# Ledger of designs, part 4: VH-VL binders against Protein DJ-1 homolog C (DJ1C)

Target 1, 167 residues: Protein DJ-1 homolog C (DJ1C), of Arabidopsis thaliana (Mouse-ear cress) (q8vy09r84to250)
Amino acid sequence: KKVLVPIGYGTEEIEAVVLVDVLRRAGADVTVASVEQKLEVEGSSGTRLLADVLISKCADQVYDLVALPGGMPGAVRLRDCEILEKIMKRQAEDKRLYGAISMAPAITLLPWGLLTRKRTTGHPAFFGKLPTFWAVKTNIQISGELTTSRGPGTSFQFALSLAEQLF

## First folded at step 1 (VH-VL)

Design I08 (framework fv_inotuzumab)
Fold by ESMFold2-Fast, scan of step 1:
Structure I08 (fold): chain C 167 residues (1-167), chain A 118 residues (1-118), chain B 112 residues (1-112)
Amino acid sequence: as target 1 above (167 residues)
Amino acid sequence: EVQLVQSGAEVKKPGASVKVSCKASGYTFTDYWIHWVRQAPGQGLEWIGGINPSDSSTTYRRKFQGRVTMTADTSTSTVYMELSSLRSEDTAVYYCARWDYGDSFDYWGQGTLVTVSS
Amino acid sequence: DVQVTQSPSSLSASVGDRVTITCRSSQSLLHSSGKTYLSWYLHKPGKAPQLLIYEVSNRFSGVPDRFSGSGSGTDFTLTISSLQPEDFATYYCLQHNSYPWTFGQGTKVEIK
């Protein structure tokens, strides 16, 4: 089972690290990819995170799951990555699993049009940006192939839910 | 049942700050965002920003960023909007309004007139 | 920012008249969820604004059935089928599809 976890400058460390750790422990082949020009990125709290590859190495790969951490400006960096946008749109078109936590649903997925007819949750501060009919205030929300979650405090629940769906 | 009650009118000098309160009753205070909207004399309604009382997270319109601060006190079910570095063009009636994720601004406060003059 | 323009800016009418107010946005208000985030408000000086219509055509609780909303994309209409004395007010449309949320400039409905 192949999993992509993209990171960029300002990625939320707990969200990224918990995703990678839990999914690897579940037996997934997790690739951490930097959307920046180098493998080392500084997270939202100043921790240095080291990716396995640059996102350009992932452009033509097929993943069973793509899971987006949040953080600011991390969610914006992910949003502005054209390669990642293409990967995520193919994920949705193929009905393959994808997920987003914290700021990623509102900041990253919403502009890409990937929340259409999906019940979603996200960071409370950005909840008002989500489609009102489809927005829910749950810690974990599964809507078809999309799973969303609220923030660092729900990271473990989010990762476990994705692992359960993947296996 | 649902009611938002705002503090009284204020007169301020240019460069001062003003803090307006909005006390909520008749519903669970932490279930809804409260936003602020103003109307300057002879002008239309203008959205300023909002606050989530459950975690005190805020969103502000860019032109007010750095001058506006919104806070919430769950013990009194009250939100506050503080606007600093006041200018004459900040003279307006300021409204608080409850945001329902299904239907927009469903209930509004009565308004607070803020006058900025030298 | 999404610009919202109302037409007319003002009108004079008599009790019993049919009144039509239009609201035009610079961008489509159709969200990817399939919903259209456009609402209408009534405002009188010295009073709080009040919600009339949400999501284009849904009447808010307690709002009389003479008020109706319609439209899609960028063009929206508020209709008052038979104007009553309490309806002389300024009407505003609001788009909340994109931050910052923006109001139209208002349409003032005055007695003839």
Scores: ipSAE 0.000, ipTM 0.461, lowest interface PAE 17.7, mean pLDDT 86

Design I09 (framework fv_inotuzumab)
Fold by ESMFold2-Fast, scan of step 1:
Structure I09 (fold): chain C 167 residues (1-167), chain A 119 residues (1-119), chain B 112 residues (1-112)
Amino acid sequence: as target 1 above (167 residues)
Amino acid sequence: EVQLVQSGAEVKKPGASVKVSCKASGYTFTSYYIHWVRQAPGQGLEWIGGINPSGGSTTYRRKFQGRVTMTADTSTSTVYMELSSLRSEDTAVYYCTREGYDSYAMDYWGQGTLVTVSS
Amino acid sequence: DVQVTQSPSSLSASVGDRVTITCRSSQSLLDSSGKTYLSWYLHKPGKAPQLLIYEVSNRFSGVPDRFSGSGSGTDFTLTISSLQPEDFATYYCQQYYSYPYTFGQGTKVEIK
């Protein structure tokens, strides 16, 4: 099973590393891709994170799951990556799994139009930005192929849910 | 060319309601939050609340909760702010403003709508 | 609620002067990524406010380089290096770290 975890400047470290660690332990082939110009990116708390590849190398790959960490400005960096946007839209169109945690649902997925008719949770500080009819105040929310979650404190639950759905 | 165009001035009596419109153009309407900010005579800027046009979700300052309603019409790219139970203290210029995609700051503003509440 | 306080409430200046306006927040506006959510706006009577600076020090598109923002923690400054005739206006700082969004009380820059 192939999994993509994109990272950028300001990505939330706990969310990213828990996703990678849990999914790799479950037996997934996880690719960490930088949306920046270089493989090494600085996370939201100043930690240096090293990606496996640049996102440009992922443009033509098919993934069984794409999981987005949050963080500020990480969620904004991911949102503004045209290559990642195209990958995510293909994921949704093909009914393949995708997930987003913390700020990623409201900041990254919502502007891309990927929350339409999806029950969605996210970071409490950004919950008010989610579509009213479809917003839910749960720690984990599965809505078809989309899984969303609240933040660093729910990262392990989020990653385990995704692993369960993959296998 | 980003533009926000608001409806014209309103004069209302105490207890009435007012509905101000804000028509957006020059960008993808559903991709940007719209906020409402007012300025009463001799006072500073006061944030009222905001709306996500993509789903209609809203966030209001507690002071206005129960009196303010924000809505968005995606077919006309227009946001509305309705304020009810008007008091003389609600006399102000009301602005709609767009939240920038990268900046999160209020990057473009409507021209303003003067609402006068007089007894 | 996060409050922001500006000083001074008004100042008198001449064209060519260096003008400094200060803004203080009741708590840190810094997020875990190192970004600080503080912006500055210019407002003239009869016109809409306009964005000058966002995230403490980033000039918005089209804003002249005589405008600069600086600061850290809870203390922020807007500087106009050489005041021009069109700069006589009221300036507002704003925090957008959390809802409700709040503005400073404003600083009116008047002709001396």
Scores: ipSAE 0.006, ipTM 0.493, lowest interface PAE 12.2, mean pLDDT 88

Design I10 (framework fv_inotuzumab)
Fold by ESMFold2-Fast, scan of step 1:
Structure I10 (fold): chain C 167 residues (1-167), chain A 122 residues (1-122), chain B 112 residues (1-112)
Amino acid sequence: as target 1 above (167 residues)
Amino acid sequence: EVQLVQSGAEVKKPGASVKVSCKASGYTFTEYYIHWVRQAPGQGLEWIGGINPSGGSTTYRRKFQGRVTMTADTSTSTVYMELSSLRSEDTAVYYCARDYYGSGTYEGFDYWGQGTLVTVSS
Amino acid sequence: DVQVTQSPSSLSASVGDRVTITCRSSQSLVHSSGDTYLSWYLHKPGKAPQLLIYKVSNRDSGVPDRFSGSGSGTDFTLTISSLQPEDFATYYCQQLNSYPFTFGQGTKVEIK
């Protein structure tokens, strides 16, 4: 089972690290990809995160799951990555799993049109940006192939939910 | 067994308001959306709007905006639709229906209430 | 608003007949996710509507396999391979791709 976890400058460390660790322990082949020009990125709290590859190496790879961490400006960095946008849209078109936590639903997925008709949760501070009819205040929300979650405090629940869906 | 049970028929004069209830049972109330659809005599189905019982957020068809209000009471697993400033053209059977979430991401109306006839006449 | 038009408005058929109903939308119903949000319902007087088909071609639980849906983009078809007595009803297609959700005008399937 192949998984992609993209990271960028300002990615939330707990969200990214928990995703990678939990999914790897579950038996997934997890690729951490930098959307920046270097493998090493500085997270939202100043922690240095090291990617396995640059996102440009992932453009034509098929993943069983793509999971987006949040953080600021990390969610904006992911949003502005054209390669990642194309991967995510292909993921949705092919009915393959994807997920987003914290700020990623509102800041990254919403502009890409990937929340339309999806029941969605996200970080409380950004909840008001989610589509009002579809927004829910749950720790974990599964809406077909999309799973969303609230923030660092729900990272473990989010990762476990994705592992259960993947296997 | 999943059931949506609506309140009984109403007869109203033009300009009045009507409030129709839809009581859900057999599933977790806050996990499904409730939509309202009407059918006037000799006409087809018309979507009015919907509500998310978890947060109370609503979406209405524009022609009803300002006249329709949808609310949810989680303690009684009941959704209400109130329509004000009634006209003879509002005479219809009003249905509530739940939003379906199945494998593969879907929105569809899989269970419906029995319908409530609202008659507006002078 | 996205308009949905059915054809024909009514038809007469006998038990055992193959019945085809078409539905056309004024705009593509393909969502950015690649899914197409078009559903079909069966409706009889005095009863609530019943979901038959969702997302173009998926049969709802308990729906007999004589019912099938097909189509893409703006053109969709509901087929009943061998009409049964309980199938005489009005059929509606619905788009759920954008607000407001809209229904076709209905197709009444009547006994010959």
Scores: ipSAE 0.006, ipTM 0.603, lowest interface PAE 9.4, mean pLDDT 89

Design I11 (framework fv_inotuzumab)
Fold by ESMFold2-Fast, scan of step 1:
Structure I11 (fold): chain C 167 residues (1-167), chain A 119 residues (1-119), chain B 112 residues (1-112)
Amino acid sequence: as target 1 above (167 residues)
Amino acid sequence: EVQLVQSGAEVKKPGASVKVSCKASGYTFTSYAIHWVRQAPGQGLEWIGGINPSGGETTYRRKFQGRVTMTADTSTSTVYMELSSLRSEDTAVYYCAREPVYDYAFDIWGQGTLVTVSS
Amino acid sequence: DVQVTQSPSSLSASVGDRVTITCRSSQSLLHSYGKTYLSWYLHKPGKAPQLLIYEVSNRFSGVPDRFSGSGSGTDFTLTISSLQPEDFATYYCMQSIQLPWTFGQGTKVEIK
């Protein structure tokens, strides 16, 4: 099972690290890809995170799951990555699993049009950005191939839910 | 064909309640929100509130809070709006309208239900 | 609440005329994710309202090319390039960036 976890400047460390660690422990082949110019990125709390590859190496790969961490400005960096946007739209088109936590649903997926007809949760500070009627205040929300979650405090539940769906 | 069909005209006395239905067809009922909008004689369009049929979550304009209740029956693909403690100023045509959750505006409308409140 | 004001409240026009209706909001309708939630509706007595334009400038399916929308931030315009007999109606703009959804007061387009 191949999994992509993209990271960028300002990515939330707990969300990224928990995703990678839990999914690897579950037996997934996890690739961490930087959307920046270098493999090393500074997270939202100042921690240096080291990616396995640059996102450009992932453009033509097929993943069983793509899971997006949040953080600011990390979610914005992911949003502005054209390569990642194409990968995610291909995930949705092919009905392959994808997930987003914290700020990523509202900041990254919503502008890409990847929340259409999906029940969605996300960071409480960004509920006002999600359509009220389909924004839910659950820790985990599964809507078809999309799984969303709230933030660092729900990272473990999020990663475990994705592992359960993948296997 | 996507369609919203509403119940027929109602005449009520002040203080009574009215319940208007809106039956959806031609699409996945739980994939779209349904809102209610009214137009009183000589007035413009006024948003009342909306419901997510998937979970039953509702939102109402503050002035109607406590008097309006919206419900959805997924087995019949029907949304209901009940307005209580009716006053003469509630005389209006009431419309249901469909809203795509992440996309647009009110793309499909019901034909309207005239509610007349008179003594 | 976000207030929406239309101008004019009414206008008289003849078939073939260019008609412009303006809509102003009390605050920006631009969402931080790039979409502007402003739509336009046509309403005739005894009929349901119908969607003309969504997200400022996108024509809804089946809406004739003579209808166009433009604007940004707080100022928006609906234009009918050449008025037809079926276009005599009341037009409404609506903001849907913030609950409650609010309509402008309407602009009645009457026969001259």
Scores: ipSAE 0.013, ipTM 0.524, lowest interface PAE 7.4, mean pLDDT 88

Design I12 (framework fv_inotuzumab)
Fold by ESMFold2-Fast, scan of step 1:
Structure I12 (fold): chain C 167 residues (1-167), chain A 120 residues (1-120), chain B 112 residues (1-112)
Amino acid sequence: as target 1 above (167 residues)
Amino acid sequence: EVQLVQSGAEVKKPGASVKVSCKASGYTFTSYYIHWVRQAPGQGLEWIGGINPEGGSTTYRRKFQGRVTMTADTSTSTVYMELSSLRSEDTAVYYCARGPLDYDTWFDPWGQGTLVTVSS
Amino acid sequence: DVQVTQSPSSLSASVGDRVTITCRSSQSLLHSSGYTYLSWYLHKPGKAPQLLIYEVSNRFSGVPDRFSGSGSGTDFTLTISSLQPEDFATYYCQQSYSDPYTFGQGTKVEIK
């Protein structure tokens, strides 16, 4: 099972690290990809995170799951990555799993048009930016192939839900 | 068993507001959207907006933005639509209708309709 | 916004006739989930609209088999194979692909 976890400047450390750790422990082949020009990125709290590859190496890869951490400006950095946007849109078109936590649903997925017809949760501070029909105040929300979650405090639940869906 | 029951007809003056209720029964209230649709005399159906009763999230057609407010009371399984600054062209039958959360591909059931007449 | 246009605006028919109503959307209503968000409703004066067909071709529970829907992408058709007295009504197509949700302008089926 192949999984992509993209990171960028300002990515939320707990969300990214928990995703990688839980999914690897579950037996997934997890690739951490930087959307920046370097493998090393500074997270939202100043922690240095080291990616396995640059996102450019992932452009033509097929993943069973793509899971987006949040954080600011991390979610914006992910949003502005054209390679990642194309990967995510193909994920949805092919009905493969994808997920987003915290800031990522409202800041990253919504502008890409990937929340249409999806019951969605996200960070409480950005809940008001989610599609008005589709927003739910749950810790974990599964809507077809999309799983969303609220923030660092729900990261373990989020990662476990994704692992359960993969296996 | 599954039904939506709306409040009765209203007659209002221009500039007033009206609040129409839609009471749901026979299903889990928070598992479905409620939409509002109106039909003015001699006109077709016009979608106004809708609400997700879980969390109270709403969306409105732009022309009603600022004049319409939708709310949900989960304790009574009732959705309300309030339309303010009424004009004569707001005279219409107003319907609530249920839509599924995941698919929202169809509206069923519908309330019986509430006639709102705006006249001087 | 996604525009939805019906034709004809009205037609005259007799009991037993085959009736065809068309609906065209300004963009494809096929979602990445594989669902096509187009429905058909029957509306009579003094009564609430009634769902007939959802997702292009699925007949709603309790709807007579004389009603059928077809189409894909942007072009859709509602067919009534043998019109009955209770079928004289106005018919609406609706897209729920994107908000604002929009209805066609309606097709009134009148007794000849």
Scores: ipSAE 0.012, ipTM 0.562, lowest interface PAE 7.9, mean pLDDT 89

Design I13 (framework fv_inotuzumab)
Fold by ESMFold2-Fast, scan of step 1:
Structure I13 (fold): chain C 167 residues (1-167), chain A 122 residues (1-122), chain B 112 residues (1-112)
Amino acid sequence: as target 1 above (167 residues)
Amino acid sequence: EVQLVQSGAEVKKPGASVKVSCKASGYTFTDYYIHWVRQAPGQGLEWIGGINPSGGSTTYRRKFQGRVTMTADTSTSTVYMELSSLRSEDTAVYYCARDHYDSSGYPEFDYWGQGTLVTVSS
Amino acid sequence: DVQVTQSPSSLSASVGDRVTITCRSSQSLVYSEGNTYLSWYLHKPGKAPQLLIYKVSNRDSGVPDRFSGSGSGTDFTLTISSLQPEDFATYYCQQGYSTPRTFGQGTKVEIK
């Protein structure tokens, strides 16, 4: 099972690291990809995160799951990555699993049009931006191929839910 | 324990506005959407629109667009529906209803207010 | 708009009768996660409507087991296995798939 976890400047460290660790322990082949110009990025709390590849190496790969960490400005950096947007839109079109936690649902997925008719949760500070009638205040929300979650405090639940769906 | 309690009956003249309230209790107000549904004499149930109390976002049936406004006051756990430019055809019992949210997340109306009769006559 | 159409508009029945009401949607009500968002309500004059069935076949809390829902795709049925005196009412189906939320025209169950 192939999994993509993209990271960028200001990615939330706990969300990214928990996703990678839990999914790798479950037996997934996890690729960490930087959306920046270099492999090393500074997370939202100043931790240096080292990606496996640049996102440009992932453009033509098919993933069983793509899981987006949040953080600010990490979610914005992911949003502004054209390669990642194309990967995510293809993921949704193909009915393949994707997930987003914290700021990523409202900041990253919503602008890409990937929350239409999806029950969605996210970070409390951005909950009001989620689509009318589809926003829910749960720690984990599964809506078809999309799983969303609230923040660092729900990261382990989020990663475990994705592992359960993947295997 | 969950209750939706609506304001009392109103009699209005054509062209006036009416504002009906729906006070929620027994649950976390911002966790559920509130919708408004009416029934005119001899007619079926008609959905008017709904509001997300958490952000105040609203969706209205096109027929009521420009005449209906829904608002939520989180300090009092109350939703309001204001209907303007009233016509005799707006005479109906107006219900507020909670959008059902259980672990499954299904959108349906699980709890209803008692109804408010709005009569529009000269 | 997604429309739902009920049949019949009314029926006459006696206590103990099996009653069936049909609802047809203008398009599939199946969400991406596989759930079908079709509900049934009971409405009596002077009372608020009451939820009976949600997601096609799930009885709401406290609803008697004589009420059952079935169907798939665009065709749905509400069945009352043995009509009771308190069941003489108007029944409505409702789609929760999309906005605007739409109700069927209603089926009035009258005493014979």
Scores: ipSAE 0.005, ipTM 0.512, lowest interface PAE 12.5, mean pLDDT 86

Design L03 (framework fv_lerdelimumab)
Fold by ESMFold2-Fast, scan of step 1:
Structure L03 (fold): chain C 167 residues (1-167), chain A 121 residues (1-121), chain B 109 residues (1-109)
Amino acid sequence: as target 1 above (167 residues)
Amino acid sequence: EVQLVESGGGVVQPGRSLRLSCAASGFTFSSYAMHWVRQAPGKGLEWVAVIWYDGSNKYYADSVKGRFTISRDNSKNTLYLQMDSLRAEDTAVYYCARDEWELLPDAFDIWGQGTLVTVSS
Amino acid sequence: SSELTQDPAVSVALGQTVRITCQGDSLRSYYASWYQQKPGQAPVLVIYGENNRPSGIPDRFSGSSSGNTASLTITGAQAEDEADYYCNSRDSSGNHPYVFGGGTKLTVL
């Protein structure tokens, strides 16, 4: 099973690392891709994160799952990556799994139009940006192919749910 | 100054129709979902209807579904409630309210003063 | 089901703490908002998203939630807090997105 985890400047370290670690331990082939111009990015708390490849190497790949970490400005960096936007829209169109945690649902997925008719959770401080009818306060929310979760404190639950759905 | 002003209430016989209006000012009306909420004399608040910011989705309380129609005109900053087949049980003060979605959804942060609808035989 | 249950009335002595509760299955999935209404006036939002206060709402108002129960707490109650209080939340079924509790009349003695 092939999994993409994109990272950028200001990505939340716990969310990214837990996603990668749990999914790799479950047996997934996880690719960490930088949306920046270099493989090394500084996370939201100042930790250096090293990607496997630049996102440009992923443009034509098919993934069984794409999982987005949050963080600021990480979620904004992911939002502004046109290559990642195309990958995610293709994921949704093909009914393949995708997920987003913390700020990523509101900051990254919502502007791309990927929350329409989806029950969604996210960081409580950012619920104001989610569609009113579809926002829920659960720690984890599965809505078809989309799984969302609240933040660093729910990262393990989020990653385990994705692993369960993938295998 | 953020403000909502309801109008159109009055006394009406059962089975007839009324249209309520809610004029919005002081904010970007087209960016907010809007609600109608009513309160019968001496009773509690009852949610009636919601319309999304762009008018694309509308939802109604079961008690009014099929009889009431919510609509909006973003060019006029006005919310409407068309009430058909009115019943004595529809007698209430009708409030319009703004849904504060910028900070956290499901917060009705601004309310109008209300307009009284009395359905009597 | 979307029903939200509140006690009809509660009393508190001036300067004391009072807790108003709201119960319903919707609260397991959705945040509660709380509204204060004085006679002849429109409701005023006092708490949203479980425990956030709008600008202008005193810090003596706070909210909490656990399981199927949401609570509004007023610490150091003042005479001006005498009002009806309503909880509001989303419907779990989605057939009608919002439901209000029956309201609690707070008397400040």
Scores: ipSAE 0.007, ipTM 0.544, lowest interface PAE 8.9, mean pLDDT 87

Design L04 (framework fv_lerdelimumab)
Fold by ESMFold2-Fast, scan of step 1:
Structure L04 (fold): chain C 167 residues (1-167), chain A 122 residues (1-122), chain B 109 residues (1-109)
Amino acid sequence: as target 1 above (167 residues)
Amino acid sequence: EVQLVESGGGVVQPGRSLRLSCAASGFTFSNYGMHWVRQAPGKGLEWVAVISYDGSDKYYADSVKGRFTISRDNSKNTLYLQMDSLRAEDTAVYYCARETYYYDSSGYLDYWGQGTLVTVSS
Amino acid sequence: SSELTQDPAVSVALGQTVRITCQGDSLRTYYASWYQQKPGQAPVLVIYGKNNRPSGIPDRFSGSSSGNTASLTITGAQAEDEADYYCNSRDSSGYHLEVFGGGTKLTVL
């Protein structure tokens, strides 16, 4: 099972690390890809995160799951990555799993049009940005191929849910 | 100043139709989900229908599903409720209400119109 | 019956504290909103989310929630607080439907 976890400047460390670690422990082949020009990025709390590859190496790969960590400005960096946007839109079109936690649903997925007709949750501070009718206040929300979650405190629950869906 | 003004209510015979309107002003109408809520004389509030901010998704209470249609025209800042096959049980004051979100809660109805009375009688 | 349950009536003496309760499974997931309705008037939002008041609502109004129960508390009830109070939340099926409680008529003695 192939999983993509993109990271960028200001990615939330707990969300990214828990996601990668739990999915690898579940037996997934996890690729961490930087959306920046370097493999090493500084997370939202100043921790140095080292990606396996640059996102450009992932452009034509098919993943069983793509899972987005949040953080600011990490969610914005992911949103502004055209290669990642194309990968995510293809994921949704093919009915393959994708997920987003914390800031990522409202900041990254919403502008890409990937929340339309999906029940979603997200970080409380950005809950008001989610589509009024479709937003839900849960720690984890599964809506078809999309799984969303609230933040660092729900990272383990989010990663375990994705692992369960993947296997 | 947020304002919601309902119109279109009146007396109508069973089996007939009415269309209610809710004119919104003082806010960006297209950013908000909108609800219809009704209240029969001397009774409590009963939710009727909701429409998403862009009009793409709609849901109805079981009691009105198949008979009522909620719609909106964002260019005119107007919400509608088309009521077909009216029954005596539909007699109520109908309120238009705006849904919004607080950062730590699900949606809530922060502004309501004054309501318009619909009386279904022979 | 309604998915959200409220007692039909409650009384409180002027200046005393009263608590109005609302119960339902949807409250495990969604915080209740509370509305005050006086005769002949539209409902007015008095509490939303976890104990938040709209501008203009007196600080004697507060909300709380635990498990499947939400409560509206009026500390030091005033004569003008006499009204019907309704709780509101999402349907337990997950956000597609709204439900209102049956309402509680508050009498200030």
Scores: ipSAE 0.007, ipTM 0.516, lowest interface PAE 10.8, mean pLDDT 86

